# Ledger of designs, part 26: VHH binders against F-box/LRR-repeat protein At2g29910

Target 1, 352 residues: F-box/LRR-repeat protein At2g29910, of Arabidopsis thaliana (Mouse-ear cress) (q1pey8)
Amino acid sequence: MGSRDLISSLPDEILGKVLSLLPTKRAASTAVLSKRWNNLPALVDKLDINDAIGGPGGFPEFIDKTLALLTNSTTIKRTSLNNEFQYGESQVNTWIRSFLERGCLQLYLNAQSLYTIDTEFFTSNTLVELTITGGFSPDGLLPPGGVFFPKLKTLSLVLMTFVDSDMYELFISGCPLLEEFLLRNDEIEIPPVWNALVSSPSIKRLTIVHHFPNYREAHDGCWFRTPNLVYLDYSSYVPDWYEVDLGSLVEARLDLRSWERLRDEKAGGYGDCDSVYDDEEYPDDPILGDVTNLVTGLSNIKTLHLSPDSLEVFYFCCKSMPVFHNLLTLSFESAKKEAGQCCHFSSISLLT
Below, E stands for the ipSAE of ESMFold2; O stands for the ipSAE of OpenDDE; V2 stands for 0.75 times the mean of E and O plus 0.25 times the DockQ between their complexes.

## First folded at step 16 (VHH; framework vhh_8emy_2)

Design c4 (from a4 with T58K; at its last look DockQ between E and O 0.69; V2 from the best seeds 0.00; counts 0 for: pae E 2.1 > 2)
Fold by OpenDDE, look of step 16:
Structure c4 (fold): chain B 352 residues (1-352), chain A 124 residues (1-124)
Amino acid sequence: as target 1 above (352 residues)
Amino acid sequence: QVQLQESGGGLVQPGSSLRLSCAASGFTFDDYAMHWVRQAPGKGPEWVSSITGRGSFKIYAKSVKGRFSISRDNPSKTLYLQMNSLRPEDSAVYYCAKGSLFEFIRNPSEYDYRGQGTQVTVSS
């Protein structure tokens, strides 16, 4: 009984969907099966490119070939590029540009190497979600009108670097409809030129992880100029100062870490006292950050989640505790990373 | 084949300055980020500095920030490390590297440093 080629009986649109379930490399490989199949890859809605499998050899050729196969494709909604190996910046930019020109809605870029992104061409009228992870550094001329992504709603920057604070600010401002912003810097001790500074009237949800325990200077200050922010997830060592406009904030999760604890943990682990941190240069004044302005800015919040460290920081680093008139829920995270049990501690009226 | 040749190391006194050079060949130099990594005796490799292909973006390890300056001359395919205010703890073999920044930062011992490196010794 000849195995009825049931797959070939399917409409092209369905086959395209099926191919979208396959790794891009496999989907692309089907193009050689027949003339009919040569056109099917163009019907895929996802482009996932990863060099982790198979090594760097032939990867550029693969991408170029794949892109050539997809030249007429208008159906790609999601594009991901994962580069574990190093490639030429020009090549990477060419790929990125190609992805953007195709009109994808979601773009995921990950690189283990350091690449300059040509900002002039780093623009899309269709992109709604952008995630950049790793060593991408936007540099160059601005896109026309200074707008990078006019329809971008979600932006995630993980370990991304900017040439300077101006470019960072321009990048954020170049996303006028940005609603959700994730900024994460915690894995590598390379502080960005921007110290968790966020200024945008469009951002409604903000997640920041800014951990540079060995870089006090990376925590000199923090700006939240986000008047329409309704949700804040903020994890950081305590900076010297805050400037905040959080007038619309409804809910916050805070994981603030004290610098003093870091001293104790460092002193306990490496018995070798000889870290001549020349006691002389650190002014005797305990480098206690100041969260007073942040806490004051939170005074109208309805829901507040605090890590244990944040409680300590509030106690030691807040000069004046405001009255939380609208606070409905205060919760504390348990030190044990055990699962999500938000201990709903009822309304402890911080009114006393 | 990628070739990297480091030079400019030597014996110097604390507080002095040195300029290291790395001659690169076998790839499109201006299209790749370049890195300096050092390895002190008895210690693992330590990332020092990186620069993008165009040279517009530079990053430094905390231990060298403010004292060292990375630069490049793309026409001559040369990477530089200006080291000022040298300290004894800066004593190491310095390597020029082409590769993935995050990989050798996370796992510097696993990185294949193709050059011979240049010895920097800071001693009074």
Scores: ipSAE 0.841, ipTM 0.936, lowest interface PAE 0.5, mean pLDDT 88
Fold by ESMFold2, look of step 16:
Structure c4 (fold): chain B 352 residues (1-352), chain A 124 residues (1-124)
Amino acid sequence: as target 1 above (352 residues)
Amino acid sequence: QVQLQESGGGLVQPGSSLRLSCAASGFTFDDYAMHWVRQAPGKGPEWVSSITGRGSFKIYAKSVKGRFSISRDNPSKTLYLQMNSLRPEDSAVYYCAKGSLFEFIRNPSEYDYRGQGTQVTVSS
């Protein structure tokens, strides 16, 4: 009996934090069982809405009941919507608008389908962190010349987002205090939309995963116009050119891949005299991709971590190698594939 | 209950065009993204194209981009697929779908909301 008596004796703020550690459906059912606990959902720090826990048919009513227990003065620090089942676009927009109007600080959206989002209401003076997984399309142009997330520090986009590449730049410009940007493009058959441009004076940490081996046209060039960037975690096939402004960069983690390596792995079948003759008659394709300007932009960093594939890229796809005068830490990842005598290493002279 | 009826398939020559239709009922059509998928004999379902409920965001598989066009008419609750420059590799049964796109792409064999489908055959 003592543990239930201990919980009942806690202040309402502590009980609200305890309820925030539970899935929201369980927390709301607890409040129904006790009059003292009836107002505790209004004190929770987290609203986790996961439709996998509840039945899909009753989920909107549950959300409406939960929101009705909250007041406009209620502060919810974190809101997550895990939409594993498909709901209507109008309902999803209503929920997102309500989360933003209640002044949440962190919003996580996991959409398993494509949604048009009402841009007229997609703004917040309080939001600090936004994560979107899934397809997302504003119902028009982003607000002209507007700042719509003035406090946003962290933006994470997973899977294809926005209808075209111009919207990435416009969205980022609406977040003037943005410090951390993560973009992860999956290797599914959905064509990439992002044009490999990141331009922001405020971004300090950048994570890019852009792996589309069947879409060389998506790797024409890459722009990092991020003069205040301190940390770069970059994984991509090497484009034909880079234009970078990385003067503040301190640490980089690279996982670069060349197109020639993929072609060689696809060739296969060279195992007899006929294959040898055909191989001798077929001219070698030129090495594609040019990492030179990226590597030059990294020349003043203190910490560099290289994947085995990046060492090969530095060797074959770099026209000139700068001296890394400030390099203090050089880390190599263990080979993911047995390379034998393949050049997974680059010799880098450390001069001071 | 959700009902989807595909039509407009047929036997055509390479380079020809066809327009597929999908009549939808049993749900608020304009509130949901819609998809076209196809299945050739001996193959699993293959995603072809998707469109948002309002019709403003359209995406296509690489194999059909530039040749196929997805559209919808929300008042008539009808989804369309205009297929131009048809190739023998496009031969399949075509289905329209309402559902979770990314879950389907990752697990295409678990797709359960297909209509009857419409056969498209492209032969020389």
Scores: ipSAE 0.529, ipTM 0.797, lowest interface PAE 2.1, mean pLDDT 73
ESMFold2 (binder alone), look of step 16: mean pLDDT 83; pTM 0.841

Design c5 (from a4 with I59M; at its last look DockQ between E and O 0.59; V2 from the best seeds 0.00; counts 0 for: pae E 2.8 > 2)
Fold by ESMFold2, look of step 16:
Structure c5 (fold): chain B 352 residues (1-352), chain A 124 residues (1-124)
Amino acid sequence: as target 1 above (352 residues)
Amino acid sequence: QVQLQESGGGLVQPGSSLRLSCAASGFTFDDYAMHWVRQAPGKGPEWVSSITGRGSFTMYAKSVKGRFSISRDNPSKTLYLQMNSLRPEDSAVYYCAKGSLFEFIRNPSEYDYRGQGTQVTVSS
């Protein structure tokens, strides 16, 4: 009776639902074992291409066969691609194009190397949620009509880079119904490309982690042109200035960090040697960054969560403090510390 | 199978230039991003530069940006690193690599798919 007697005895509709709960490799293998099951992959509403554990020697062939078995099926609703085996760029792009053309609603892409995606075909009239983790870099011409994902509501970019900063703006503008945007970039070895601009009339929830301690030049300014934003979760080293449109903002969570001071040794001066080495100490460099416009833009919020470092930023990097007339909740939170450190509290909330 | 062979290293003075080459075989070269990584004695491996399979996008570590230039010739299956304005701190064994760049960045001690390396020494 082979590996599983119960599968052979189930009605076709139940088998389709059971296969939808399994990773796609297992679902397709089960269908191949039985002629009765030949059309059962047509009932699968999820495609999970996840090869993180025990990938087959013929994984590209397996994916191609799985897609071929779905030729007489409904559209794939959810797709997850995890390319940890580092297949070639042509194969990966063929898979992505197939997912988008079959009308998926949710797409998760993960790669551990750099892949260029031709932006002309990187579009879908059905996609509602897109998550990209890792090294996909869309590059090239805009899709016909200049819209990537007309129905996209949720976009998450984690450790993601584009070819240049303009592509971030084009990508966001190509998602006119976007409501939730998450951008997390905190790898110190990968140079930042994002120009710290988010401009969207539709975004209601924004999460930004922009942590590049070795790239002060990536923190010149920050622009939040998001008039309908309701929730902001923002972690960054402090840029030189802000320009913000946050009139609809209700809740903010801030984890702001000031820059380290720079001290040069006396021997590095090019001026008068007598005044540099013997008679006068070097002054401390000033604290860099200015959060005044951000803090002013937050003045009407009802809920504010602050990290301990953000309190120092407010004190040292804010030239004027507005009155928070509408503030109902003020919480003090900490970011989790790296290994070897222990936080004594995660949040403290005060009602106002 | 996959084979990577670096060459072009040497002993040079500060301010000099060198061009490293990496001959690749055993895979479809133009389908894969390629990387340069270096390792000096007493330090862990350090990412230097990356280039996409068709060469349309390049990335550089902050320490080398503006001085180093990565390129590739896909017909000859060869990766290059042009190193200008060399400094003593650039002294290291340089490796070309085909691999998981983001795993390397997160855990540089467990990096695979590199050649035997070529020594660059900048003596001041």
Scores: ipSAE 0.445, ipTM 0.751, lowest interface PAE 2.8, mean pLDDT 73
Fold by OpenDDE, look of step 16:
Structure c5 (fold): chain B 352 residues (1-352), chain A 124 residues (1-124)
Amino acid sequence: as target 1 above (352 residues)
Amino acid sequence: QVQLQESGGGLVQPGSSLRLSCAASGFTFDDYAMHWVRQAPGKGPEWVSSITGRGSFTMYAKSVKGRFSISRDNPSKTLYLQMNSLRPEDSAVYYCAKGSLFEFIRNPSEYDYRGQGTQVTVSS
């Protein structure tokens, strides 16, 4: 009973969809099956490139071959590049450029190495979502008009580095329609130059994780110049000062950590006290950040979620507690990382 | 084949300065970020500093920030580490590395350092 080649009977469009369900490497490999199949990879809607599979050997060639197969492809909506191994910056930039030129809507970049991104070519008129994880550092000339991504709505930067604060600011400002911004730096103790500064009139949702317990200077100050921000998820050690424009903020989740607790946790470990915290450098100034401006900026919020640490920070680091006139929901997170039980404490009128 | 040769180490007094060099060959030097890692006796490897291929961006461990300066000369394919205000705790074998930054930071002990390193000893 001749195995009816049911697959070959499918229309090209359907085959393209099927191929989109496969890893890119597998999809690309089908190109050798026949002349018909040679063109089918161009119908895929996603490009997932990962060098973790198969090792670094031949990976550049694979990418280049894949890109060659997709030269006429206009259907790729999502592109991901995962680089666990080290490649030349020029190659990486070439790949990124190629991805962007193809008009993808979503781009995911992940690297374990440090790469400079050529900012001149780091632009797209179609990109709506961008996620960068790892050692990417935008540097160079600005794209035309200073606009990186005119249609970008969602930006996620995880462990990304910038050459300076100016480039960071230009990068954010170069995304004029940015609505959702995630900035996460918690895994590596290399503080970014931007120190959790966010300034944008378009951002509506902001998530920040800024944890540098060994770098107080990374927490010197925080700016939220986000007048249209509706939602804030903010996790950080307490900075020395806040400057905030949060006039539209409706909901916030705060995970603020005090510096004092860090001292106690370090003191309680029997380990060799000889970490000479040179007492000399941190003068007697109480390592107390100031959340007064932040809290004041939150005074019109409707929903507030606080970590236990945040509550302590509010108690110790807020000089004056404002009246929350619009507060409808105040919730506290349980210290036990147990799953999402937001103890909905009803309207405890912080008025008394 | 990637080759890295460290030099410039020595015995110095606290407060003194040293300049380490790393001669690189076997790859397009200016196209790769470079790193310094050190390993003290009885301790695991520690990431020290990184620099991008073009040299426009540098990173430092907290322990060396403000005292050490990483630089590179791409035409000569040489990486440098200027070490100022040296302390006894800076005593280690220093290695130049071409590799993944986050691997160095997260799992420095798992990285195969191909160079012989250069010994830096800071002692009164």
Scores: ipSAE 0.797, ipTM 0.913, lowest interface PAE 0.6, mean pLDDT 88
ESMFold2 (binder alone), look of step 16: mean pLDDT 82; pTM 0.845

Design c6 (from a4 with I105L; at its last look DockQ between E and O 0.59; V2 from the best seeds 0.67)
Fold by OpenDDE, look of step 16:
Parts: structure tokens; sequence; C-alpha cells
Structure c6 (fold): chain B 352 residues (1-352), chain A 124 residues (1-124)
């Protein structure tokens, strides 16, 4: 019974969809099956490039071949580049540029190395979602008009580095329609130059994870210049000061950590006390950040979620507690990382 | 084959300065970020500094920030670490690395140093 080639009977569009379900490498490999199949990879809607598969050898050639196969492709919506191995910066930039020029809607970049991104070419008129994870550092000339991504709505920066605060600010401002912004710096002790500064009139949802327990200078201050921010998820050690414009904020989740607890946890470990925290460098200044301005900025919020640490921080680091006139829901997270049981404590009127 | 050769280490007094060099070969030097890492006796490897391929971006560990300066000369394929205001705690073997920074930072003990390193000893 001749195995009916059912696959070959499918329309090209359907085959393209099927190929989109496969790893890019596999999809690309189908191009050699026949003349018909040679064109099918161009119908895929995603390009997932991961060098972890198959090792570093031949990966650049694979990418180049794949890109060549897709030269006429206009259907790619999502592109991901995962660089676990080190490639030349020039090659990486070439790939990124190629991805952007193809008009993808979503771009995911991940690198374990440190790469400069050529900002002049780091632009797209079609990109709606951008995620950058790892050692990418935008540097160079600005794109035309200073606009990086005119249609970008979602931006996620995880462990990304910037050459300076100006470039960071320009990068954010170069995304004029940015609505959702995620900043995460918690795994590596390389403090970003932006120090949790966010300034944008378009951002509606902001998620920040800024954890540098051994780098207090990374927590000198925090700026939320986000007048249209509706949702804030903010996890950080307490900075020395806040400057906030949160006039539209409706809901916030706060995970604020005090510096004092860090001392106690370090002191309780039997390890050699000889970590000479040179008492000399941080004399008498109470290691207490100040959340007063942040809390004041939250006074009109409707929903507030606090970690246990945040509650302590509010108690110790807030000079004056404001009245929350619009607060409908206050919830506390349980210390036990057990799953999402937001103990909905109803309206404890912080008024009494 | 990637080759890295560190030099410039020595015995110096506290407060003194040293300049380390790393000669690189076997790859397109200017196309890769370079790193300095160090390992003190009885301690794990510690990241010190990194510089991008073009040299336009530098980062430093907190412990060395303001005292050390990383630089590179791409034409000569040489990486440098200017170490000023040296302290006894800076005593370590210093290695130049081409590896992935984040891989090192996550798993420093598994990082393969290809160079022999250069010994820096700061002692009165």
Amino acid sequence: as target 1 above (352 residues)
Amino acid sequence: QVQLQESGGGLVQPGSSLRLSCAASGFTFDDYAMHWVRQAPGKGPEWVSSITGRGSFTIYAKSVKGRFSISRDNPSKTLYLQMNSLRPEDSAVYYCAKGSLFEFLRNPSEYDYRGQGTQVTVSS
C-alpha cells in the first residue's frame, strides 16, 4: 500500500503553516526535498534561531543560508535570535539588521556575550514587540529622526546594558507608542546606568525588577515620569529618593526590600565576619532609603499589592503616610512563595 | 585557535599602579568583547571588567570601579587593564577572557580560562 504522500497534496499555504510549527532548522532543511519545497520555507511566519542546537560550528552558515532562503519572505512575524555562543559583533549586527529589514512584528534577542548594537540600523517601521535579554548594548548613531521603533508597543529589557543614560533615554523616547515596558536586572551585579529611571508619556504598564543588593549606588534614586501609567509592578531595594509622576496609576504591585535586612541575613551566616564592611565608607547615614515620595505618589491608587518586605519598608522608610482615598483593594503577599494566593484582605481602611 | 597571553603582573606595594596586558590571537579581536577576571587564592573567580569590541563601552565590578580602567588597542590586538590604587585584596591571578560574560557571571567556576594568567601581588 504505497504510503500516500498526504503532505504533498496540501496547498503551499498550509504547508507553510505546518513548517512554521517546526524548528527553523528543520523547516529550512525541507527546502532540499524538491523544487516545490524549496520555496515553502519562505511561507513560514516565524524564524527561531538558536545556536544551542548543534553547537557553534556551522551556525553562521546556517543563518546565512536560512536568510537566503527567506529573502523574498514577507510572512515572518516573529524572529528570535538566541546566541549562547560567541559570534562576531559584526555578524550579530548583520543578522539583527536583516531581521528588522524583513519587517517582523516581534523580535527576541538573547545573548550570553556582550554585543554592541549599531543603533543607526536598529530600527523598524513594523516592529511591535521587542525583547532583549543579555549583553546587548545599543551604541552609535541614532536612527533617522531619533526614532527607533515607531510602532513598538511592548519592550522587554532583561540584563541589557547601555553605554550611558542618554542612550537609554533616547532608546525609550525613540519608541513613541510604547505601552508596556519591562526592565529586569536581578541576576547579575552589573548595574545599569539608568538606575530605574523611566520617563515616558506613552507607557501604561511598567514592570521593574531592580536588584543589586551589593551595589547600593545602583539604588541612589528612582524616577517614574510616567503620567499615563496605569499599572506598576515594581521590585527593588529601597533607593535614597523617589521622583514620581504617577497621576494615572490604578494598580500597583510593590516588592520593596530594605537594606537592613541584608545586614541581618549576612550577620546570621556563621561565615567569617571578616567581610570588613569597612564601616568607614558608609558611616552614620541610616541605610534607610526613603519611600515617602513613592507612597505619596500612590495616594490615588485603587489597588495595591504589597510584599511583606514592602510593608516593612513602608513602616521604616516612609516619613509620612498619606491617605489613600481611592484605595479599594489592599493585598499582602504571603512570605511563602507558595503559588498566587493573594490574600485579598478587603478594604482595610488605612484611614484608621 | 584562540590564544590569550596575559602579562604585566608583579609584586607591588599598596597604593601603587600596574598595567596588565593581554595579547590576543586566533580571532578577529575587534569583533569581540573582552574581559578581565581574577582569582585570588582560596576564592572563586571574580569578574573584574569588560569592554566591547569597539571599545566604546566598558563595565567594572564594584570592587574595582574608579580604580581600574579597561582599554584595548585593536590594531595590536591587545587588551589592557590599568590598575591604580592597588589594595591587598586585589592580589590575584588575572586572566584575560574572550568568553561569554553572562556565562562567566552565572557559572564562574566552569569558565575555561585559556590563558595562563598573570600574578598580581599587592603587599607592604
Scores: ipSAE 0.786, ipTM 0.906, lowest interface PAE 0.6, mean pLDDT 87
Fold by ESMFold2, look of step 16:
Structure c6 (fold): chain B 352 residues (1-352), chain A 124 residues (1-124)
Amino acid sequence: as target 1 above (352 residues)
Amino acid sequence: QVQLQESGGGLVQPGSSLRLSCAASGFTFDDYAMHWVRQAPGKGPEWVSSITGRGSFTIYAKSVKGRFSISRDNPSKTLYLQMNSLRPEDSAVYYCAKGSLFEFLRNPSEYDYRGQGTQVTVSS
């Protein structure tokens, strides 16, 4: 007795749950196993639209057929759209509109280029989790209130750029229940737009990776107005100024990077996306940054993890050290040799 | 089949202007972001500028911002790069490109250019 025979004997609701666990292409293929299976795709609550090796009718036709089987379904909960370098903007917007109209709860978009998305994407009464990797830009300037995700709990923006810095604040203000925010740019050197401001009473977990070694001018300050933040994972070249409200913070993981160390690396012949002009942009004096207000804002945390570079930053770029009254665990990562040796991890528990 | 044909390059003096053109065919032009990339002798490829399919959003490399302007004419399926205040360091072969900006930035030497490029030479 084959596994397909056993699966066919399951109740329809259980078969719907099984199909929701399969990649969308396989779920649609399963529907042809028997007449009983013809309506089961309408019970699927997950739709993954990922790259596929070409099949009959091509990938877009396969997706359109799968979506047609889900018409009038209220069970679509998760949608992933990945690898759009081969698809046009009009097709992608049509798919996103369809996902949102079907009450999507979790949306993952991965664009490896830049395209404009319709303003309908920036509103949803159902979306709980949104991840955008790559260059999704709104169609023009969004007005105040132009972003509205009243149920969004988790927002991840990876390798993103927007028209201007105000878009980040518009996005956060449009998500009143936001609990987790991730902003990451650590693989490419696209011009920065984010103004280093996060202001939210709701965010509990914040992850920031902001690596722009050729854009010292984008590091004037950093503002964390996050009074209910519990966990901070922060990696950045050090700005000149911090203003932080971190009174609820319990755990911080810091990877603070020194401009002085970057200057030493560039003197060794390293270049990046704008290497021809780097020497002319950096002043002759050391560019140290100042983490004093950040470190002071951390004074009541229980757990602190520091990268090797962060220890150096604390030593050279911090004018005063607070007393860490509540610190229970201090962890650090051993320095990595220039030759690429493996890093070693050490931690010390300070609880008795 | 994607076809891109660059033109408009030449030999100019510092401070001059040039306008590059890229004629596109074989795809729905206004549905895709387009990019300008350049490669100088002895250097790897360098991203210059990008524009969305609708033309509503543009970005520029730091080295050219304020001097170069990317634009497109979707009815004629043509991408442009207006280059002002040219400097000797702008000398390169310029290519237009369709595709993933982020894949290019991760691995520039493996990007598949469809055109022959157009040479821009700014006298030293």
Scores: ipSAE 0.615, ipTM 0.830, lowest interface PAE 1.6, mean pLDDT 75
ESMFold2 (binder alone), look of step 16: mean pLDDT 82; pTM 0.835

## First folded at step 17 (VHH; framework vhh_8emy_2)

Design d1 (from a4 with Y111W; at its last look DockQ between E and O 0.51; V2 from the best seeds 0.00; counts 0 for: pae E 2.5 > 2)
Fold by OpenDDE, look of step 17:
Structure d1 (fold): chain B 352 residues (1-352), chain A 124 residues (1-124)
Amino acid sequence: as target 1 above (352 residues)
Amino acid sequence: QVQLQESGGGLVQPGSSLRLSCAASGFTFDDYAMHWVRQAPGKGPEWVSSITGRGSFTIYAKSVKGRFSISRDNPSKTLYLQMNSLRPEDSAVYYCAKGSLFEFIRNPSEWDYRGQGTQVTVSS
């Protein structure tokens, strides 16, 4: 009973989808199987490039060969470039250019080194999702017309450092259809030069992680000018003040951290004595920040998720008792940083 | 082979200025971000400053921000660190480095390349 080559009987489009499920290296390697298979990589809709994946000819040769196979491809929807440390800015930008020229809809950039991104890339007419994680900074020279992503719906910036706050604002303003925005600034020594402003009428979902325990100045204030925002995930040390337009907000997850707790953690940590973070920079006031305006802005929220720290912050950093007129669900997160299981503590129906 | 050679260190008084240089060879200099790191006696390595390959973006550690300035001359393949308003706590061996900044921040021992360093001593 001749082993029915079931794979060869599949239409090219189906094979392309199957190949899209494989690592890019493996998918590309199928091109040598036959003349037919030489054309199948062009039907792959996902390109995942990782420079950690060595080929016999080196990573540059691999990517060039892969791109050559995809020259006539109009089906690439998602491209990811994961860079470690080996390649220069010119090469990285050349790859990015190649991806964008092919009409990429989703671009994921990750780097552990510092790379300048050519600002010419900030005018893509096809890009729907953009994720930049670590190591990338826009060039200080903007293209004529500035940043413009007419079709971008999702923007994720993780540890991206801007030349200045104006550049950041241009990124947001250049995305007229932006619906989902993620900004993550984790506890690193390098501040991303974020002015703590999110201003957009199109954003519906906002995730902000902003933790700079060694940079109090990075937490001076926060602006949420997002009138159509329906979901907020916000984690930050408490700034001195808030200005918010959250009129459409339905659900929020808050992880607000007090500066006092940070002091306690630094004092209790027996081990690494060596982070001589000059204790001198923390004001004598045990709890810094004011969440009064934020809480006021949340007064019509239906669903609220609070970290334990957020509850403490509400108690100590709010000038008045929080009032929620439309609150249906209040949940508390467990202190254990372990796995993402939102322990749904029971809906204490605050029966008003 | 990548080579980095620091120079310009010395003994100076508090409040004085010093300019460090790093001569680079063995790679396409203008394509890579460059970094200054320092190590004081009895302390671990500390990141000081970084500059992108084209020189269009610079970042500084909080401890040196406003006092130090990183720059580069790509044609001569030279990295600079202008240090103003020097303090005793700035005393360290200063290294020019090529590598991943984020990895270094996570693990200060993780640099691809660094020079032999130049000693900076700030003392009255």
Scores: ipSAE 0.743, ipTM 0.890, lowest interface PAE 0.7, mean pLDDT 86
Fold by ESMFold2, look of step 17:
Structure d1 (fold): chain B 352 residues (1-352), chain A 124 residues (1-124)
Amino acid sequence: as target 1 above (352 residues)
Amino acid sequence: QVQLQESGGGLVQPGSSLRLSCAASGFTFDDYAMHWVRQAPGKGPEWVSSITGRGSFTIYAKSVKGRFSISRDNPSKTLYLQMNSLRPEDSAVYYCAKGSLFEFIRNPSEWDYRGQGTQVTVSS
């Protein structure tokens, strides 16, 4: 028996699941080819729209044709839009509206550009996971009551650029059941917008990457108002101040980056470490930051993972150290690809 | 076919102003974000500024924020960069671009510049 004969013998339900593993363009073409296959687009659990293959022209027509073949009763569980060639803002908003109106559960948007998003329709009563890569500028009114996604559990904002830092708070507050939040802002050429505030009673897992070596002023402070947070994965240049509510925290992974190490790297000839005309009158102050309140907020955790730079930060940027009474695991992570060494202790005093 | 034509560069003294223009055709101009990038001799390309299709949001590199102003006139399909308080460090060929800003930052040597650019030279 041949491989094509085996595929033809599959029940329609199984064949629909197999077609969900293909780009949607292929799945739609198979349904048009024969009568047995005509209902297979309605069985597709996933819509994966990736323009990298189709080029700048003709791709929007394919997407419109694919959506026209799907019935309004068809529930698409996962939608992924990856627009590497940059389509028009009006068309992208039309596609996003269609995805949200059809009740998808998981939405991945990789726009790679600066879009104006129509916030009045940016809402869904079914969405559970949302990932956005790229910059968005809100336009229009907030959704009713300021609620974007009442059922959202996971939100990932990657390389996001808002016009205003308040939009981060509005977005998080508009997701009242949110449990996992990831924010990655590490394009060093683009000015940061995020004001380093996360406030949510529902977030249990938080991942922050905030890398702006050219923007010392973006590191005035950091505020984690997350009383139910269980896991923190935090990588940042050290701000001057922390205010944290981490009483439920169990595990932290820290990659705290030293301004002094960054100064040493720039001394190799890239930047002006000591401007002759601008700052010659004063000796430069030490660029330290202050992690004291963050470290105090971690005092009750059970598992702590530290990068090498974080140890330096603890020694130079921490004015007082708590005793870590509950610490069971302390890991010193390295840059090596191999598995890191983990230490298992009942308690550890860092410095006094 | 996307066509971009930069103009308005020149040789100026420090502290001077210049206004760069980019005439665009071959696409629905007001539906796309636009960018200014620059390249000095012997240096890699450097992002300067971006503006959304509606013109409602602008963003600037730190080195030019407060001195440069990006704008667009959608009816005339023209992008502008007003450059004030020019410094010798601003000397470069300036290009306008349509496309993904973040992919440019990740792979700047692979970006397809459509125009010839316009030379800005700031001498003391």
Scores: ipSAE 0.438, ipTM 0.729, lowest interface PAE 2.5, mean pLDDT 74
ESMFold2 (binder alone), look of step 17: mean pLDDT 81; pTM 0.825

